# VH-VL binders against q9vpl3: the designs that were tried, part 306

Target 1, 224 residues: q9vpl3
Amino acid sequence: RGKINIQRPKAPHYERARVVAVTQPKYPELPKAKSCFKTRAERTQQQQENPYNEIIAREVRNWLDHSRLVAFFHLSSITADDIFRVRVQLHKQNLHLKSYGSKIIEQAVKNTRYEAIVPLFHSNHCIVFSPDPEKTAALLRIVRRVPQMVLLGGIVEETMLSRNQLVAYAQMPGLHAVQAQLVQTLSQAPGHLIQQLQAHQNSFVQVLDVHAKNQMNEETPKST
Key: E = the ipSAE of ESMFold2; O = the ipSAE of OpenDDE; V2 = 0.75 times the mean of E and O plus 0.25 times the DockQ between their complexes.

## First folded at step 11 (VH-VL)

Design D95 (framework fv_anetumab; at its last look DockQ between E and O 0.25; V2 from the best seeds 0.63)
Fold by ESMFold2, look of step 11:
Structure D95 (fold): chain C 224 residues (1-224), chain A 121 residues (1-121), chain B 111 residues (1-111)
Amino acid sequence: as target 1 above (224 residues)
Amino acid sequence: QVELVQSGAEVKKPGESLKISCKGSGYSFDDYWIGWVRQAPGKGLEWMGIIWPEDSYTRYSPSFQGQVTISADKSISTAYLQWSSLKASDTAMYYCARDEGIYESYYFDYWGQGTLVTVSS
Amino acid sequence: DIALTQPASVSGSPGQSITISCTGTSSDVGGDNYVSWYQQHPGKAPKLMIYQVSNRPSGVSNRFSGSKSGNTASLTISGLQAEDEADYYCSSYTSSSTPYVFGGGTKLTVL
């Protein structure tokens, strides 16, 4: 059916997954390159390449260069309305749902450390890009509504992570505390500036203060 | 300082309608699932349904599908549980709760104080 | 709905350790599915004590620990105190249509 990762054995989450996610070196999966058959087939296919593949491959490279979070999913059959709804929810969190052909992905990551991701795109798939690695938990909360999106793994801060490693990254208390601390610090700085302007009795500055406070309060709460 | 505050206790007759509320504060309300859990007098906990407040996407337990309506008004950070026609068997404590889980993880980290609904003749 | 099986009651003396079991199947408690535990004092809302089998939320005493073996999850409370007297519920994922299945509850009495 094409849902490959669901059938694979995974490490026990309650103990081994925590150790594996924290202690393993962050590196590409053991096979850095595709199988010899796929490599040979890809060489043959490249001889027939459509010129628009290079243009789209540049788009993928741009997304990879500007995204500190990239998540890969297998996508089984889903209604257009359901996938549209989740795309909207992801977009509101600065998470960008995309899909590209395997030839284009191969071309985009050729001669990079990310060549190991190419086999993920030989089945139905989608990719989520974001400049905000702290949004990994938000991504994984949203996709719960779409069981057809099966997490395969991802890239965070240029480090390739397996499915279990990506989930563990999103759940670490230190990550939640760091994300909350960074957002709180930034929110205090703009708010302090706005409060200083108000000390001079300016009748119109209050509108800007309300707007700035609304932006500063957009961070998700720290989990208990 | 995550807090869920529910509306007050209700005493109703069979056939009446009711809408109870759950107000979230201290977090980004739209970014977390909110569930409703029923507890009949002297009995255990039973999940009723869950809502994603940003677009009101809702999933119901099979036991409660068609029996209640779960909704949300994100502009006031409030989720609702509603009956069109109450039955005496709807007498129970009703909790709202926030779900912090991701991907394959489902659990409620913060709970409202509960709303006691009494339905009697 | 399918419910997880818990003992109706357990009891222990102050300072002792007790274990509350939660038995399901390979489709809920077994395998890689997560289990959570909730404490409920009379007249109060439930409180999360354990999530993902063995993790404690911030502010929950390390006297509470969770584990599982096969199709049975366990909540262990060490150094029993009078305040631990409450009802305890386990919960597990079963399917996308029933992501929250609760056990029947266990009443803990501190003698």
Scores: ipSAE 0.681, ipTM 0.847, lowest interface PAE 1.3, mean pLDDT 78
Fold by OpenDDE, look of step 11:
Formats: sequence, C-alpha cells, structure tokens
Structure D95 (fold): chain C 224 residues (1-224), chain A 121 residues (1-121), chain B 111 residues (1-111)
Amino acid sequence: as target 1 above (224 residues)
Amino acid sequence: QVELVQSGAEVKKPGESLKISCKGSGYSFDDYWIGWVRQAPGKGLEWMGIIWPEDSYTRYSPSFQGQVTISADKSISTAYLQWSSLKASDTAMYYCARDEGIYESYYFDYWGQGTLVTVSS
Amino acid sequence: DIALTQPASVSGSPGQSITISCTGTSSDVGGDNYVSWYQQHPGKAPKLMIYQVSNRPSGVSNRFSGSKSGNTASLTISGLQAEDEADYYCSSYTSSSTPYVFGGGTKLTVL
C-alpha cells in the first residue's frame, strides 16, 4: 500500500476535481480590513479631535489659573496605593494631586504663559495644586513619605521656580507675603525691584540674605 | 513656643515591656515629623525612626526595625516609643525631636529633654 | 555602610577659631546641602546649631558657621568661649534606607 504522500496528494479524478471545485465555499473576500494601522497622522488627528481631551485640557488650565502654588513631580515606580495615600494626606491640607498625560498637558498649556512647563512632562508625572502658597512647606513635608515622588519644580505666585528655588522658598523665614513679594520683585524689571526694596528694606534684606545664602551654597562649587 | 516634653526616667528588668511618651506643644503637631534618637551611655546619637502623626505613618532605621514600635496620638499631641521586651542593651537615653526638614532635608530643630531607660537584671 | 566620620576630639583656647570636620564615606552621604550640626552639653539634649550646611536657626550665635567642600562638611566656631565646650554631632541625609545618619561626635575642649 503506497505511502500516502500527504505533502503532494495525487490530483483527484477529473470528476471529483470538478465536484470539489464547484462545492468549494466561495467565502466572500473579507473586506480588505482597512489596515487598522491608522497612519500616525490619523492617530494624531483623532487624538486632537477627542472632545474628552479638550475637556481635560480645560480642567488643567483652570487649575493652573486658580492655583497660587503648583508643584511638578516625577513619579518613579510608584504604586497606585502609595499615590492614593499621599493624595489623601495632601487633600487634608487643601493640596490637590492630579495626574495628566503629557499630550493633555501640552494641549492645555499651548499658547499660554505656562507653555514652558511642557518639557517637564516626558514621563510619569503628577501635579499638586494649591490656592495657598504658604502650603509649600507642608507639601514638601508630606512628599517625604514617598521617595518615588521627585520634585522637578513649581510655580508660585505665577513665577516659575526650579526645584531648588521651590525648596528655598518653602524654607524662607518670615511672612509668606514677604516671600511672595520677593519672588515677584525678582521677576520684575530692575526698576521695580529697587522700589520694592526701598519700601520693605528690612524684610527684603532678611529674605534676600537667606535667598543669597541658599544660592551661594548652590553656585559655589569651591573650585579649590 | 515649641516644646517637646518626654516622660520620666524608667528602670526596668530584661523582658519587661515599656512605653515612653513625648508630648509636643506650641505648634501644629500633625504637620511635622517626630523622630526618636537613641544615645547609649557614653556613645553617639542613633536615629531610630520617624512618624507622621496625622496618619501614624512610620519609618524605621533598619537597626531598629522590629525592635521597637513608634506610634502617635494626635488628639493629645503625643508620640510614643515602645518595647515589647526590653534588653540590657536597650539601656540608653532616648530623645524625641521635631523634624523641621522638608523634602530631602532631614534635621531636628526641637528636642525633648530625653528619657533615660535603664534595663538591669 | 554609610558613615560620617568626625574627629574624636578637638581643642582650642578662648578667643580662637576651631573647625570640626565631618566626612562622608560616599558621595551619596550628605547631598550637596543636607548636613546639620548639633551641640550637646553633658546631660542635656542636643541642640540644632546648623542646618543645610550653613544655615543658623534663630537664637544660635553667629560664631557658629557651616561649610562644605566635597564630601567634607565643616563646623567653624569663632571666638571660642568656655560655654562652647560640648559634644558636636554632624548629621546628613542619605538616599539609602536610612535617611538620617549621625557622625560619631566630636568632643570640644576649651583650654
């Protein structure tokens, strides 16, 4: 009994071949599935047209506009549980921890004064919002609980601050009002700076001294 | 004025349990970390751990993990350090201190007067 | 093991300036600005003298100053007084599981 060559079956008899040919189910050609590969352009366009993204972007803008303290954090391998716990603690201090996608942030701050923050959002990030800049120290005390929250910088009284500047701000002695004024003064033209310094000479000297000391400690790598 | 007042000196035997206290006043107790520091006789300072009184979140030094329990009662602005079973080696001065540090800064700006714990057979 | 090394003892005469060093074993010890100094008189609790390398708390004499170079932090006491005789401890933040580390302490004697 000849080994049935399963790889090259003998052609069936002519009559059988005809029957098989006629009885072969003509499966409708599956509509050429439009390659689910939405072109990058189509994906980008669909993302831009997502009404939900626009709503969230508006929310972000609203938070930015109504917050006197904004802090940006990188999240390094943090668990959802840890985030939740920190959120609860922050909330008790009227600090609002939010997380948004980078694209949403970009859309939210596009053509706004906050556009400079976009480069901070390259990975997993969260933002803490507060109407009270005096809560900066409280914020930074609470976040000590979570080493995975890495401070990147912040905005205080509409002034963008580096990580070190934000920490320095939180540590400044005296009236929070003086701190805010100092930050504002430093952000203003030299002429306005002189006027404000004259008006609050004693307070400013103290705040500047603290600030200068903090900066000098940062800038003086003693190149000896 | 910020003040931390600790419980009085304790004399105990090995195997006994002990709980000492640290009461804070003059500030918002819930908004600052409280730390415990051990100082054995004639020795240096050893950090034991810290607690966030608001929710009693604690961090311990590896050397003290499982050896002691740090707790707090925010309703009475009091932090506690406790042992389930004392050892002779636990003989030391124990300080509570307020941690004023923020973010990556850790420093104690106010200290309790200390509690001397003597464990002797 | 992350450790801060201090000299066991230093001495000076009244009116002199003395410096106590605190050296970390690793670059991870002390970060750039996270060194603190404590003064402890016999039988008393430690007192914060310097925080963040060079900042003085309210009520601390301006005779006390802090600095840092590389992995070595320094406490300088100018115009040494008899009351300055005490043990001095440095401390630092560490990125390890132990966020707080103390130096071994330095006994300052005023001659």
Scores: ipSAE 0.821, ipTM 0.915, lowest interface PAE 0.6, mean pLDDT 86
ESMFold2 (binder alone), look of step 11: mean pLDDT 90; pTM 0.931

Design D96 (framework fv_anetumab; at its last look DockQ between E and O 0.39; V2 from the best seeds 0.70)
Fold by OpenDDE, look of step 11:
Structure D96 (fold): chain C 224 residues (1-224), chain A 121 residues (1-121), chain B 111 residues (1-111)
Amino acid sequence: as target 1 above (224 residues)
Amino acid sequence: QVELVQSGAEVKKPGESLKISCKGSGYSFTDYWIGWVRQAPGKGLEWMGIIWPDDSYTRYSPSFQGQVTISADKSISTAYLQWSSLKASDTAMYYCARDEGIYESYYFDYWGQGTLVTVSS
Amino acid sequence: DIALTQPASVSGSPGQSITISCTGTSSDVGSDNYVSWYQQHPGKAPKLMIYEVSNRPSGVSNRFSGSKSGNTASLTISGLQAEDEADYYCSSYTSSSTWYVFGGGTKLTVL
């Protein structure tokens, strides 16, 4: 008695096969389970329709509109603890560290003057907001503790600045200090006024020159 | 005017503990990094580490990690450098300095007068 | 080991211009514009002379200037004076190691 190959059952007799074929219950094809996998398009559309995202986008816009200093950072493998510590230090200086998703940022700045910042948000990023542009130096001192926070650029007094420009801005004497110096200079005898005015101009030119040099250095592709 | 004033010269024996101080004045002490620099007799400057005085966050040079402790008391605008057990090789001038640098720039614009530590048997 | 190399000594006569070099051993040393220079007279604390390659702090003579080419930073002292006789140290931040490094120092003698 030949071992019934259970793995390859012999085809039934033609008549039996016919009966089996006809009597097989045609189960209605289960509606193709709408692949629980929402297409990227459906996910994107659902994200756009999320009322929560709109609320957060409005918050971002509000921060942008009321901040005189905005700094953008890339976060490279930073721990939550490090972020927290930096946040606390920044907060003490009235600097507000926030993190938002790229889609939220896109939604927030769409059709605004800030639309140019969207390309900065392709990875993990954070934003620091401040009502006081004089805190730029303080910001950059604090973030030294976290090398994983990479400065990308910023907005100061509604002007977009590159990384180097923002650093240069932070190194400049404060507006009030400059004004005070100017007043002091103007209060001095007329003969010294011109010399002092020229000195300030020269200082300004030097600062600009440093800026220009920094820009030129940025344009020199690191020939790897 | 910004000023850093360090504690006086110390003469110690090997195995003894020591804590020297650096008091800052004329600026917001909590808003600047403070660094410590060692200079052995007739030798060059060695960066030891820095501290953020507000929360006492510290960063050490690998050569000094575990060898010394840098601390700060912001209430009295004072930074400290301490040893648990001194060695003869710790004989040196020690400077504290204010770090004025921002972001990736590191430089010391104001220095203390230095504290001479002599460790001899 | 990341190190900054300086000549052990340089000398010049009054009125001359001298240059002290500082060369990084790694591409990471002296990378960017973060080189500083310090002057130290015997028995005194170091004094900042140049920061970020070429910037002078307030109160530093315009006779002191800094430059950088490749991985070599240079301190130039023009119109050399007797008071310039001192040890000079370069320093740099190392981005890879996230710590500060000093050069070995250069003794400047005014003849």
Scores: ipSAE 0.855, ipTM 0.931, lowest interface PAE 0.5, mean pLDDT 86
Fold by ESMFold2, look of step 11:
Structure D96 (fold): chain C 224 residues (1-224), chain A 121 residues (1-121), chain B 111 residues (1-111)
Amino acid sequence: as target 1 above (224 residues)
Amino acid sequence: QVELVQSGAEVKKPGESLKISCKGSGYSFTDYWIGWVRQAPGKGLEWMGIIWPDDSYTRYSPSFQGQVTISADKSISTAYLQWSSLKASDTAMYYCARDEGIYESYYFDYWGQGTLVTVSS
Amino acid sequence: DIALTQPASVSGSPGQSITISCTGTSSDVGSDNYVSWYQQHPGKAPKLMIYEVSNRPSGVSNRFSGSKSGNTASLTISGLQAEDEADYYCSSYTSSSTWYVFGGGTKLTVL
């Protein structure tokens, strides 16, 4: 996204007599060395700008925490109309196309196992988030119309997958069976739902990682 | 069961218009690409174009760009192939087919039964 | 449009193994692009036999196998049977303007 702070130019080196308004929430226009109140206002303004960056980083963190599917793409030059049409098609599949600055991504994933994704965002990029990992095939079917979106890899059920692993995941023959098992679990009495979901989620991730590795070994993965 | 059912055979004169149809059933019609493939009598398969039915995004083979129109009506799960002015050389079998491929994979997994179009004076 | 090169015909006796070739260029078959194969009996629509070079769809006999090396893809039919007599087409992606290029087709005759 880049910086969202559109700071108006300040007038440096004021030589006018100081007038203090007790109730005025005006931003400082004078050098810090001359005014304690404006020094506090300058520090507060810097703190306010940091909260904006942290709010965006929290948004990214929230998407990562609530998305069972995250896909990373390099994005080359594309018109706003073309990308908008694709975003609409993805949204109808509960796939959410976003873009964030690399600095914001770095702040969002700092001190997490996802910190390794930061290098992916040093060039033009986009990210697709979804709570529905079964929509990986739909995602990859839709993006065929957008040669400007080049798949780099993703995260499925908190496991990082390479490009080839993510494609293999989308094609795994057991995916629908796992989805059916989850639906069946949610239809059971609520009293033991949490235990079954935790067990199935752990088993599901382990099975998918094994299948992705097996298919990757047979195809000699390509990386860009 | 995935099925593509095409409209019946057509006999037309040169210069006439024609619109043939392909109705998909047994799957989510708007989640898959639908392609059109021509086969002239005794000849091989030729890809004509493809459509994403939900927003009617189309892509045509360079050989057929401007020669035909591909469209869809997602409310009735139907894709169309249309000519504004038929030529005798348009005599062929026309197939619709669903593309099941993802990302870098392109193939047709289910095919319609075909629509024979005969154009003669 | 360009066509991938296939032999016009091949023949074999019941029980034999036979291979149909599909030769393209470095921009289609010879690249990382996938190849698919279709069987077409007379008067019928094509049927997918192999996708992504070597994968069989559900319901396709394991007598059919696919492979690729260099600019050439191959469809191999083992244990040849009378019902295998048909036309066979390969297909590959070429470019963003041409998602599908078919081979010229190969008529398989079972003697």
Scores: ipSAE 0.762, ipTM 0.884, lowest interface PAE 1.0, mean pLDDT 80
ESMFold2 (binder alone), look of step 11: mean pLDDT 89; pTM 0.929

Design D97 (framework fv_anetumab; at its last look DockQ between E and O 0.01; V2 from the best seeds 0.00; counts 0 for: pae E 11.2 > 2, placed apart)
Fold by OpenDDE, look of step 11:
Structure D97 (fold): chain C 224 residues (1-224), chain A 121 residues (1-121), chain B 111 residues (1-111)
Amino acid sequence: as target 1 above (224 residues)
Amino acid sequence: QVELVQSGAEVKKPGESLKISCKGSGYSFTDYWIGWVRQAPGKGLEWMGIIWPEDSYTRYSPSFQGQVTISADKSISTAYLQWSSLKASDTAMYYCARDEGIYESYYFDYWGQGTLVTVSS
Amino acid sequence: DIALTQPASVSGSPGQSITISCTGTSSDVGGYNYVSWYQQHPGKAPKLMIYEVSNRPSGVSNRFSGSKSGNTASLTISGLQAEDEADYYCSSYTSSSTPYVFGGGTKLTVL
């Protein structure tokens, strides 16, 4: 009895073949499952139409419009706990730490005066908002607690500042302090007035010099 | 005027515990880092650690980690440096100082008068 | 670990200008832009003389100036006076884990 070659079954008898051919269930061609792969374009369009993203984008715009101090930070391998702790410290100083997705930021600042900040948000980032620009120094003291927060730049009184410029700004005496000094100077005998005015000028020049030095250091390519 | 006033000189024996203090005045105590610096007799300055007084967040030099404890009481604008068990090698002048720097700028603008700690058998 | 090297001693005559150097071992450019200088008289606490390489705090004489070239920061004292005789320490930012490092100190003698 010849070994039934299971790999090449003998063709059935002509009559059997006919019956098998007629009785084969015609399974309706499963509608070609529209490849669930929404084209990148369709995915992008659906993401753009997320009403939630629009709401968050509006929130970001509101923060930007009502803040006199905005600081941008890169987050390098920071833990949620560290973020929470620094957020609490910042909050006590009326500094508001927020984190948004890059796409949300892009949507929020599109066709606004803030559009120039988009390149800063290529990775994990956070933003600190404040209504008080005098809190810049406080902010930069607090962030020492979290070395993973890297300052990228900021906006102070509608002016975009580089990292170095923001640091320099924070080092300047506050307006009130300067005013107080001025009043003190004016109250002193005329002979001391010139000396004090020069001192303020020197201080200002020093601040500018620090700025200039910082700018020069930024222009020096890290020779990798 | 900004001032840091430290506790008086201490004479201790090895194995004893000690807590020295640094009281800040003339500024917002919780808005500035306070550092501790050791100076052994005839030696240079050595950074020990810093504290953020508002929540007592502390950072130590690796050389002093686990050897000392830095703390603060913001209610009385006072920072502390303490030892659980003193060694003869702890004999030194200890300074507290206010850090005025921002972000990556670290420098001490005001210093306490120092506390001399002598540990002898 | 970033170490700061200072000369052990420097001397000068009254009225002269002297310079104290502080050289870092690391090429980490960021840390060296934040050099500070402290003056310490015998039995006294250190006093800040220069911060961020070249800035003078209020109340510090204009005879004290700071500069940096490469990995070497310098403190210059012009018009040397007897009262300038002291130990001088440089300090710098090093890393996030060790934000402070001090030089070994320089004894300045006024002859």
Scores: ipSAE 0.853, ipTM 0.935, lowest interface PAE 0.5, mean pLDDT 86
Fold by ESMFold2, look of step 11:
Structure D97 (fold): chain C 224 residues (1-224), chain A 121 residues (1-121), chain B 111 residues (1-111)
Amino acid sequence: as target 1 above (224 residues)
Amino acid sequence: QVELVQSGAEVKKPGESLKISCKGSGYSFTDYWIGWVRQAPGKGLEWMGIIWPEDSYTRYSPSFQGQVTISADKSISTAYLQWSSLKASDTAMYYCARDEGIYESYYFDYWGQGTLVTVSS
Amino acid sequence: DIALTQPASVSGSPGQSITISCTGTSSDVGGYNYVSWYQQHPGKAPKLMIYEVSNRPSGVSNRFSGSKSGNTASLTISGLQAEDEADYYCSSYTSSSTPYVFGGGTKLTVL
């Protein structure tokens, strides 16, 4: 059985070595994610090269204005694959993972009630925005599996909360359900009753806000 | 290079089922969203929904929730749009399009050629 | 959710500059920098012309530019050419249930 298929003869050693060497392009190291996971140098360079910093600052203001939930995280070193997986998991819950330079954040919140958040952005960080404050529990559940993301605090319904206050808020999902059910039931009621329930909710959030402001004012992050 | 190839035109009657396909090539299929966009004859573009092919996570426009099914088979780099019972109002051109999922962006950079679906009485 | 508002048609002569508007709200065009523009010739798929308000993809002529002011985004075509005759659609991120919203489209006629 001595037939030889020309399509299958072993190539000469030197031809195979040449083909393999020529056809194996040098690949760069695994790419880093371009958004939340840029290096400090890349983020600084991008800010300097972007003549439209006010346009980016307006984007940040809009996320703050239309988000009922904002959470701030310190970000440790993380692979592009891992953070990409986290971003997809968050996106499924209408939670939007973003990163902005501290100069842009400072410009966005200048002369606003949120100016106190700027020191949080002196280190590697990311921010999660959502229009859905009831998603706080889902956010914390997802992040518990991501030790590289360390919760620093957040904003709920325009009230700044410390880490502990935000965790406590997440444990009250029944309040959101009770509010939704009550509003639907009282659609015929005078506005004063609905306002009283909203004031109770605001009073609870305000108690948490005072605690968050106290903790944030006492926090002094190290500069690098 | 990057290419989205859709299945061919379909002519159907009301009540029939249909599944159309969108095959991606020239890129890592599971690293991008695939969206579906409808264009009724002489009308504009309308977003129907989007899928993450790695885990088949989907998100639908409220107008299409429960009206169609979006799915994917990542092993063959293919996304699908499916109707269980077609209506005459489903007559339209249907596009698939790619959105980059790891950037802070919400735009479709590559589009399929479209699949014309005609549903006649 | 509602579509973004575009004029139904715009016309211009060769060499002229024209602008197509796309008006939304503070929840989409006015509030985010995720506006894109698509060109569609008859019988063809849409083609991305502008993304993130003002960026051009590789291969798109510098005659096309994008901007926004308040709740209105604009696509400007300088040096109008016959090949620019097409339908143009804007699109934006929105914080509602539909994270993509399209405008109604604008027919550009080159006279």
Scores: ipSAE 0.006, ipTM 0.518, lowest interface PAE 11.2, mean pLDDT 76
ESMFold2 (binder alone), look of step 11: mean pLDDT 91; pTM 0.940

